# Ledger of designs, part 11: VH-VL binders against q0aze0

Target 1, 268 residues: q0aze0
Amino acid sequence: MKIILVNNRFKENTEKKAQEIAGQLSALNVEVIIDNGLDEPYAGTVDFIMVLGGDGTMLRAARRYGQRAIPVLGVNMGTVGFLSNIEINELAEYLPLILREEYSLEARMMLEVAVFQQQSLLTRVFCLNELLLRSNSPRMLSFALEISGQKLEPYRGDGLIVSTTTGSTAYSLSAGGPIADPQLDAFIVTPVASHIINKRPLVVSPEREISLHLLEEREAIIGIDGQIKMDFGAENRVLIKRAPHPLLMVNLKAKPFFTSIDRSLQRQ

## First folded at step 2 (VH-VL)

Design b4c (framework fv_bermekimab)
Fold by ESMFold2-Fast, scan of step 2:
Structure b4c (fold): chain C 268 residues (1-268), chain A 124 residues (1-124), chain B 107 residues (1-107)
Amino acid sequence: as target 1 above (268 residues)
Amino acid sequence: QVQLVESGGGVVQPGRSLRLSCTASGFTFSSYWVHWVRQAPGKGLEWVAAIKQDGSEKYYAESVKGRFTISRDNSKNILFLQMDSLRLEDTAVYYCARDEGYSSGFYLDAFDIWGQGTLVTFSS
Amino acid sequence: DIQMTQSPSSVSASVGDRVTITCRASQGISNYLAWYQQKPGKAPKLLIYAASTLQSGVPSRFSGSGSGSDFTLTISSLQPEDFATYYCQQYNSYPYTFGGGTKVEHK
């Protein structure tokens, strides 16, 4: 068995813990590849991905490996988050189940984001939570939104979020979007600081293609899962569609989504 | 057009209270975390307090905990800092700043928009 | 609290010089570090966020590097408008904390 341990080398306790866990797995005849985020993703075949950290580390792992249809387990290192399944102090208890492949998988949709400069593809990335288009200057944006070739009336405001259902509790929630069951497949389109009072979040089919471009020369940023930021100008356009493969999240421990959200929202 | 403007600073006496305001314009105030940051004359920056978009979470620096209260009125686009039991050590220019973060609180962006500041100082 | 130690506290430089400012966190903060420029009597201006991402409109002579606990701001060729005080700030966890500042002044 070959496992990738995803961690952040530069988080104080995470690198040491990753090395400790790698040693334990090697003692059980498991081949371990450590991915600390600084190098290119491991290109070889692997059987399982274990993510050591909070939601941020999971988002990075999903971007790097989510399209490979490999089981991904989030192991929480003590941060608040929604994407981990077990705590680090529970790993020893669940490790035999992992090695015997005695777990269920939950599929989470991902976005495919393609950014163009005029007619040339600049980059293509995948993400688990959302794409954010936002103003990067004191001026609000004027931009066009198309959904499967249907041109909507122009938007004016600070930006727009295109989110997965998993991302409904991240940035989209802060911008006034709905909380969505992550087992549903849908795009959530949430305006950020819209100047027009009638602009509402939209929930659309995951089969739709969403296109965005600026209608005026403005400074803007495309943000992906809060981890990748790219300049976006009037010569750019972005195309968003459902990624070919969902992220396969390992479920070892029952943590119902709705009770987790309820507890988070009650914290004051 | 995106702007934060502080007001309410002035000359105060030790032990008194003062309420600072920060008025937002040009963006949807209710979609952002907002913060207070202060700077004593000739000194560095000190983070003071933060409030979540809907007011449900508040954080304070240890130096002001129990004396200062952060609040917001999203219908009026105003951020407040209620400062009680003021001390000479609270002398500073107070800035409000916008933080474009995630609902999880994990991916809070840096302070991209700042107000111009309002001075709080003391006399006899 | 995470303590941010910034050095040097001041640096004397001439136009065209390379200026390097360092910032050290008492705990690992990943990439959650910002750099600000402040001129006398003005509010701070964001230069760099996520340790190395340049804010839009900021000249390319500014660059940031580092992750975890050790971070560096570099000005590759100092210009007259760059004489200012620079601050690092961690936003990994509350309370947010700033470095003590580095004043870049004329030689």
Scores: ipSAE 0.000, ipTM 0.400, lowest interface PAE 14.1, mean pLDDT 84

Design b4d (framework fv_bermekimab)
Fold by ESMFold2-Fast, scan of step 2:
Structure b4d (fold): chain C 268 residues (1-268), chain A 123 residues (1-123), chain B 107 residues (1-107)
Amino acid sequence: as target 1 above (268 residues)
Amino acid sequence: QVQLVESGGGVVQPGRSLRLSCTASGFTFSSYWVHWVRQAPGKGLEWVAAIKQDGSEKYYAESVKGRFTISRDNSKNILFLQMDSLRLEDTAVYYCARVEDYGLYFPEYFQHWGQGTLVTFSS
Amino acid sequence: DIQMTQSPSSVSASVGDRVTITCRASQGISNYLAWYQQKPGKAPKLLIYAASTLQSGVPSRFSGSGSGSDFTLTISSLQPEDFATYYCQQYNSYPYTFGGGTKVEHK
């Protein structure tokens, strides 16, 4: 068995814990690859991915490895997040189940984002939460949204979010989007500070293709999972579709999404 | 064309503070990790600090940790290095540098460098 | 920290010579190595990244090789503008570390 341990070496001593866990796994005849977040993804085949850290580390792991259809387990090492399943102090208890492949998998849809300049593909990235289009200056954006070739009336405002259901509780929520069951596959399209009062969030089929481009020369960016940013100008177009593979998240114990979000919202 | 222009260097007294600036132009500053790299006179290159696109993550060399603070103002396209409790060992030309990857994670090799700003000490 | 040992610290050469510079990492860094050229009073310039990939606009007389812990920069036929100091840099892990430099000087 070959496992990737994903960590960030400068986050809460996770590199030292990763080395400790790698030693434990090697003693059980498991081959371990450590991804400390600073180099390119491991290119070889693996059987399992263990993410040591919080939700941010899981978002990065999903972008790097989520399209390989490999089980991914989130192991929390501090503040409990929504994307981790077990705590680090529980790992020894659950390790025999991991090694015997005795766990269930939860599929989480991902976005495939392709950015073009004129007719040329500039980049293609995957993400678990959302793509954000926003102004990078005090001026409002004027932009076109197309859904499966259907051209909507132009948008004016600060931007737009195209989110997965997993991302419904992230930036989309802050912008007024709905809370979605992460077991559902859907795009959530949420305007950011729209000047058109009747522009509502849209919930659309994950089989739809979403296209965005600017109608005026403006300074804008696109953001991916809040972790990467890219230039976006009038010569650019972005195409968003469902990624070929969902992220396969490991369930070793029950995590109640609805009660967790309900308690969180009561504090607001 | 990509340009990075450092400023704020000069002659200082030990124990004092100094703030360096790096003004970026010719690219979308908010889309890139940016770094500070220094070079003592007649010596080699030493990485000092790095800051994520949105300022949410910051990394420092052990020699400056707790004394230097990296920050950025994306609305003005400026990178800062606040240097507190300066020591003679901090004498160097300080370079602002941008990683190559257009806002993607890694690689962190430096395609674009500023001209540097000299920090030195009077007797 | 990953230590980068660069050799030689200086080399005396003539125009047309083949020059080789070696860089050794204290740990395996795969191919996450870059090479820079620095002329007196100037900022460094990127020559090579990913151990062997030539940066756009850099002359083909420059080449890089190696993987793991041992790396080499080669200048196949030294030109007058190549007299400079050369640095390797690993970007496999924080903190990023540079070699001590190799000064290529006139004979």
Scores: ipSAE 0.000, ipTM 0.391, lowest interface PAE 14.6, mean pLDDT 84

Design b4e (framework fv_bermekimab)
Fold by ESMFold2-Fast, scan of step 2:
Structure b4e (fold): chain C 268 residues (1-268), chain A 125 residues (1-125), chain B 107 residues (1-107)
Amino acid sequence: as target 1 above (268 residues)
Amino acid sequence: QVQLVESGGGVVQPGRSLRLSCTASGFTFSSYWVHWVRQAPGKGLEWVAAIKQDGSEKYYAESVKGRFTISRDNSKNILFLQMDSLRLEDTAVYYCARGTDYYDILTGPSYMDVWGQGTLVTFSS
Amino acid sequence: DIQMTQSPSSVSASVGDRVTITCRASQGISNYLAWYQQKPGKAPKLLIYAASTLQSGVPSRFSGSGSGSDFTLTISSLQPEDFATYYCQQYNSYPYTFGGGTKVEHK
């Protein structure tokens, strides 16, 4: 068995903990690859991915490995969130179940984001939470939104978020988007500080293709899962589709989504 | 015009509490990591705490862990530092500083590009 | 914690001099290193980030180099406004840590 351990490079001693876990797994005849985000994703075949950290580390793991149809387990190391399933101090208890493949999987949809400069593909990335288009200056944006060939009225404001249902509790929520059941497949399109009266979030089929481009030259960026930032100008366009494969999240113990989000909202 | 303005410093007695504020203007506050950095009289800079854009992640220097709490109110563009169980060694000018924006945390730099003027925390005899 | 050791603690220099400040990390930090300038009674000002990238508006006489554990800030021809204290800072991992500072003083 070959396992990738993904850790958060911004937490001191996370690398040391990853090494300790790698040693434990090696003693059980498991080959371990450590990914702290500094190098390109491991190119070889693996059987399982263990993410050591919070939601941010899981988002990175999903972007790097989510399209490979490999089970991914979130192991919390002190940062609370929605994407981890067990705590680090519970790992020893659950490890035999992992090695015997005694767990269930939850499929979480992902976005495929393709950014073009005129007719040339600049990059294609996958993400679990969202794509954000936003102004990178005090001036508001004017941009075009097209959904499955339907050209909407021009948007004016600070930006727009295109989110998965998993991303509904992330930046989209802060911008006024709805909370969505992560078992539902849908795109959530949420305006950021719209200057047009009555612009509302949209919930659309995951089979739709969404296109964005600027109508005026402005200083803007595209953000992916809060982790990747790209300049975006009037010569650019972005295409957003449902990714070919969902992220396969490992479920070792019950984690009630609705009661968790309800408690979180009560504390705001 | 990007600006950070600290307030709430003053003279305090050992063991008491004090809350510092930092008001942001001229940028989208909710899109940035923000930091507290302090400097004791005649000494160097010491990083104190940081908070993620949405408040979901917080980090502290070991010297203040368990005594200080960093928080933010994005609707009012204000960063806070709640300082409990204050000690003489906490005497310093406290600066708030803007980190990187929402999209720089894992793929880009987290340096501090905009700083406030600082607010002084001292102790009465 | 990653310890940042900065040297020298102070340097006496004249306008036109080349000034070199060194910063050493106790472990590898790749290029996640920033340099700040602080004048008496003022807040720090960012000069360089990612070890060698000059912040917008900072004069070209300032340059940074290094990677891994050893880093250098160079001022190629010191100007009157450059007399200040300089700090390095790693942002590879939390907690963030600063060097002890280098005071550039008039001769």
Scores: ipSAE 0.010, ipTM 0.506, lowest interface PAE 9.7, mean pLDDT 86

Design b4f (framework fv_bermekimab)
Fold by ESMFold2-Fast, scan of step 2:
Structure b4f (fold): chain C 268 residues (1-268), chain A 124 residues (1-124), chain B 107 residues (1-107)
Amino acid sequence: as target 1 above (268 residues)
Amino acid sequence: QVQLVESGGGVVQPGRSLRLSCTASGFTFSSYWVHWVRQAPGKGLEWVAAIKQDGSEKYYAESVKGRFTISRDNSKNILFLQMDSLRLEDTAVYYCARDLPEVTTFSDYYFDYWGQGTLVTFSS
Amino acid sequence: DIQMTQSPSSVSASVGDRVTITCRASQGISNYLAWYQQKPGKAPKLLIYAASTLQSGVPSRFSGSGSGSDFTLTISSLQPEDFATYYCQQYNSYPYTFGGGTKVEHK
């Protein structure tokens, strides 16, 4: 059995804990690869991915490994989040179940984001939460939105979010988007501070293709899961569609989504 | 009702510093991008600096970048421009001006209300 | 930098005259153009934005037209209070540049 341990390089306590867990797993004849974000993703075949950290670390793991159809377990080490299943102090309790593969999997859709310059592909990335298009200056954007070849009236405002249902509680929520059951597969298209007050979030089939481009020369960026930032200009186009594989999240312990989000909203 | 009142201008020597203030009233100051725009005597208008509603983003004209600092105090409804390393070419009436309303977080750089201006000049 | 060229630099006119001021951008700026009026010793006042949209409270004798690189401000029937200097401003691209101004003065 080979396991990747994903941790946060900027937290000394997570590095130390990753080494401790690697030692425990090695004693049980498990081969361990540590990914602290500094190097390229491990290219070999693995059986399981264990993420040590918060939601941010899980988002990075999903981008790096989510398309490989490998079980991914979120182990929380601090601030409670939506993407972890167990706490670090519970890991020893659940480790025998992990090694015996006694757990269920929950599939979470991902986005495939392709950025073009003219007709040339510049980059392709996958993400679990969302793509954000926003201005990188105090200027509002004017941009075109197409859904499955249907051209909508031009948008003018601060930007746009294209989110998965998993991402409905992230940036999309802050921008006025709906809270979505992550068991549903859908894109949520949420305007960011639109110039037109009546622009509403859209909920569309995950089989749709969404494209965006600027109508004027502006300083803009696209953001991926709040972690990757890329320049976006009038010569660029982005195409968003459902990723080929969902993220397979390990479920060892019942963690009801609605109870979790309700508690989170009450803390405001 | 909407008023912007600049103060702090005066006669300075080259290389010195000066701090301009703009006091806002008659609107929710914390909901607006605000700007500094200057006008040299007998000349046209030049945009100088901009600051976002919450102070998180600041933008400057190249001619003043590294020498001027824009800031705001939303609790007192005051906009500031700290001007360091002043040069003769900074001689102008400095206006504060209001941009986009609360419905957007971004600025378009056109100005619906202006203050009366405060004059910055240099003695020989 | 986008250069904004206003013409004429001054125009002599009488009350009741039709006055036309032009503004030319060195590059395309779509409709991201504003017009301001400035009276001596006073701050500028916004007249028009988005090339043709009249600001609330501005008299209907003022109108703006144009798109791309050529723009016009028209005062259909000049009033005594309209003797002032007029400036165009592009707000399409940094640096945000103003025209040199057009002074509307008594004949």
Scores: ipSAE 0.006, ipTM 0.442, lowest interface PAE 12.3, mean pLDDT 86

Design b4g (framework fv_bermekimab)
Fold by ESMFold2-Fast, scan of step 2:
Structure b4g (fold): chain C 268 residues (1-268), chain A 124 residues (1-124), chain B 107 residues (1-107)
Amino acid sequence: as target 1 above (268 residues)
Amino acid sequence: QVQLVESGGGVVQPGRSLRLSCTASGFTFSSYWVHWVRQAPGKGLEWVAAIKQDGSEKYYAESVKGRFTISRDNSKNILFLQMDSLRLEDTAVYYCARSEWFGELIDYYGMDVWGQGTLVTFSS
Amino acid sequence: DIQMTQSPSSVSASVGDRVTITCRASQGISNYLAWYQQKPGKAPKLLIYAASTLQSGVPSRFSGSGSGSDFTLTISSLQPEDFATYYCQQYNSYPYTFGGGTKVEHK
């Protein structure tokens, strides 16, 4: 059995704990690959992915490995987030269940983001939360939004977010988007509006293709899950569609989404 | 024009409270981490606190933990620092600054835009 | 907390001189280090981030090097406007910490 341990190298205790867990797994004849984010994703066959950290570490793991249809377990090492399932002090209790594959899986949709320059594909990335298009200067953007080939009236404002339902509680929420049940598959299109733009968020089928491009020469960026930043200009086009595979999240214990988010918002 | 402007500093008595504000303009405030950094007269820079773009994460220097509270209002483009139980050692010019942070492990840029600072002093 | 030790605390230099400032972290911080310049009565200005990446608009005479625990800021040929105090700052982990500063002053 081969397990990838994804950790946050910026937290000293997380790196130490990853080494400790790797040693325990190796003693049980489990091959362990440690991914601290510095190298390219491990290219070989993997049976399980264990993420040691917060939601940000899980987003990185989802982007790197989410399309491989491999079980991914979030193990929290600090403040409980939305993407972890168990706490680090519970890992020893659940490890036998993990090794015997005695758990359920929850599918979470992902975005496929393809950035083009003219007709040439520049990059293709996958993400769990969202794509953000935003201005990188004081000037507002003018951009075109197409949904399944339907051209909407031009948008003017600071930017736009195209989010999964999992991402509804991330940047989309801060921009005024709705909170969505992560069991639903949908794109949430949330404008990042300036004072003069009053556009409403849209909730659309995940089978639709969304296209964005600038209508003027502006400095803009594309942000992916808040972790990848790419320059975006008027000769660029981005195409967003449902990723081929959902992220398969390991469920070892019930985590009620609505009561969790309700408590989190009340404590903010 | 990209700018940050602090306000709310002044003369206070020890043990009292003071609230600082930092108003952002010329950029998408909701896309940035924002920080408070202070500097005592004739001394070096001391990082005080930071808040994530959406307000979900807050971090503090040990010297101010339990006494200071950082918050933000993205609808008004304002950053706040609520300072309770003020001590003479809190005497400083308080700066706000922004940084781009795209996740825990990948992209972090230094604090590229700073305000002019607001002075907090004590009567004696 | 990560302690940032900066040296020297001051350096006397003349226009045209090469100035070197060092910064040592009490533990490994990879390349998550920034350098700032501060002139009297002004807010700090970002010069370098990620240990060696020059901020847009900063003159090429400024350069940064190092990784892990030892870092250096170099000014290859000091100009009149470079007389200022310089600070290093780690952003590897919270709380963020600054070095004590290095004042570059006239000889």
Scores: ipSAE 0.000, ipTM 0.430, lowest interface PAE 12.0, mean pLDDT 85

Design b4h (framework fv_bermekimab)
Fold by ESMFold2-Fast, scan of step 2:
Structure b4h (fold): chain C 268 residues (1-268), chain A 124 residues (1-124), chain B 107 residues (1-107)
Amino acid sequence: as target 1 above (268 residues)
Amino acid sequence: QVQLVESGGGVVQPGRSLRLSCTASGFTFSSYWVHWVRQAPGKGLEWVAAIKQDGSEKYYAESVKGRFTISRDNSKNILFLQMDSLRLEDTAVYYCARDYSTEGIFYPNWFDPWGQGTLVTFSS
Amino acid sequence: DIQMTQSPSSVSASVGDRVTITCRASQGISNYLAWYQQKPGKAPKLLIYAASTLQSGVPSRFSGSGSGSDFTLTISSLQPEDFATYYCQQYNSYPYTFGGGTKVEHK
């Protein structure tokens, strides 16, 4: 068995805890690779991915490894979030089940984002939460949205979010998007500070393809999961579709999504 | 070697039906959106209909909506246009055209190549 | 629908002349504009896409410019084989629409 431990090097004692867990797993004849974000993703085959940290660490793990169809377990280290399943102080209790592969999996759709300059593919990335198109200056953007060959009336405003259902509680929520059951597959298209009064969030089939481009030369960026930023100009186009593989999330205990989100919203 | 060849045009009476075909060769037909465009004698070009790679999405010009049906057979590399309730204003050369895209991914594009066209006209 | 207005409807020119054809969209289409050449009895042939990008194999005397709603096709030095009808086309939204055409004819 080979396991990748993904951790956040910037969190207090996370490196020490990762080394401690790696030692425990090694004593049980498990090969461990530590990914602290400094190097390229591990290129070899692995059986399981354990993410030690909060939602941000899980998002990084999903971008790096989510397309490999490998079970991914979120282990909370004290930062509350929606993507972890167990707490670090519960790991010893659940470790025998992990090693025996006695758990269920929940599939979470991911986005495939392809950025073009005219007809040339510049980059292809995957993400779990969302793509954000945003102005990088005080000037609003004018841009075109196309959904499966249907080119909508132009958008004017600060930008647009194309989100998975998992991402519905992230930036899309802040921009006025709906809270979506993560067990559903859908794209959520949420305008950011639109100057066109009737532009509403859209819930779109995950089988559809979404295209974006600028109608005026502006300073803009594309953001991926709030962690990757790319310059975006009028010569660029982006194509968004469902990624080939979902992220396979490990369930070791029931996690009450709706009561968790309700408590978060009431706390403000 | 990339070619589109239309067939099925002819002389028809008003109110009748006609089916046009377009046979593709020299490329992976199933990876492209394809279109029908018509041109009335001595007039300009008019877009008629489009169909997605897998046939799941279809778009029509308002003038033909409800009367024309676009379809494709990816196993035979053939695009079809079923024309029902034909009217005198449907007199035109009908071209099929490939939407220029790479790797089978939808990209809003121009037309290359075009077929040679097939004439649809009316008798008394 | 996006209306495409082409001007002039015809132009009389001699070999070696500079020819300019304009195309105006009724609403913004960014650079989603193509230019086609059509000779009598033949199918249209792609010349330019994305408003200014020459199709491979098209002579460099052809050039396109413009963005938003106003576009221009220029032939810098007209050759005998360039006498034809030229069409602009927007591919920003369905239905795709074409300009009325500009016939480039002999003086």
Scores: ipSAE 0.000, ipTM 0.384, lowest interface PAE 16.6, mean pLDDT 85

Design b4i (framework fv_bermekimab)
Fold by ESMFold2-Fast, scan of step 2:
Structure b4i (fold): chain C 268 residues (1-268), chain A 124 residues (1-124), chain B 107 residues (1-107)
Amino acid sequence: as target 1 above (268 residues)
Amino acid sequence: QVQLVESGGGVVQPGRSLRLSCTASGFTFSSYWVHWVRQAPGKGLEWVAAIKQDGSEKYYAESVKGRFTISRDNSKNILFLQMDSLRLEDTAVYYCARGVDSSGYEYLYYFDYWGQGTLVTFSS
Amino acid sequence: DIQMTQSPSSVSASVGDRVTITCRASQGISNYLAWYQQKPGKAPKLLIYAASTLQSGVPSRFSGSGSGSDFTLTISSLQPEDFATYYCQQYNSYPYTFGGGTKVEHK
């Protein structure tokens, strides 16, 4: 069995813990590849991905490996969030189940984001939470939104978020989007500080294609999962569609999504 | 226009603490990784620390790990560097810098805008 | 850590001269290299990123080349405002590291 351990090298003690876990796995005849985020993603075949850290580390793992249809387990190391399934102090208890493949998988949709300069593809990336189009200056944006070729009335405001249901509790929530059951597949389209107050969040089929472009020259950025930032100008266009493969999240124990989000909203 | 303005530098005694601030304007501060880079008098540049857009991830150079803490206040557009247990080797002009990425990969940042710098030096 | 070696440490030049500065990485960094210009008492200014892409607003007399471990910054015809110190930076991996700098000074 070959496992990728994804960690964040520069968080306190995470590299040492990753090495300790790699040693334990090697003692059980498991081949381990450590991905601390500094190099290109491991290109070989693997059987399982174990993410050591918080939601941010899971988002990076999903971007790097989510399209390979490999089971991904989030192991929390002190940062409370929505994307980990077990705590680090529970790993020893669950490791035999992992090695025997005695777990269920929960499919989470991902976005495929393609950014063009005129007709040329600049980049293609995948993400688990959202794409953010945002003004990079105090000036509001004027931009066009198309959904499956249907041209909506122009938007004016600070930006727009196109989110998965998993991302409904991230930036989309802060911008006034709905909380969505992550077991549903849908795009959530949430305006950011729209000048037009009647622009409401939209929930649309994941089979639709969403296109965005600026209607006038402005400084803007495209943000992906809060981890990738790209400059976006009037000659750019972004195309968003459902990624070919969902992220396959390992479920070793029940995660109470609705009570967790309810509790979080009361503390925020 | 994009502007980054550092403050909080000064003359300090070894072992003491100092907090640097960097006030950002002319761009959406909450949408960028921001970094601290220092330069000892007459020497070259050294990367010190980085913080993610929402403050959820922080990275440090080995020389400052455990002594310095990077933080940000997105409501006020301010980046901070809390410097504890200061050493003579920390003498430098400290710059804040905006991280940008053209590759589409995480942690691959170059710096398109820099502040003017704030000097941290020690009483002699 | 990736060590960045700049050469020369200083160069004396006249207006109109072609100036070449080299930067070598201790390991492969693909094209994840930026060049900065720093004038006395001022902050660094970005000139080039991704080894060869000129930053908007930077004069075309500046150019960058190279990939892997060997990189070059060229100023095709030195102007009075170009007398400064130049730094390369690798951003392939943390910790980010800078070259030692090249001071371009009057003959």
Scores: ipSAE 0.000, ipTM 0.424, lowest interface PAE 12.7, mean pLDDT 86

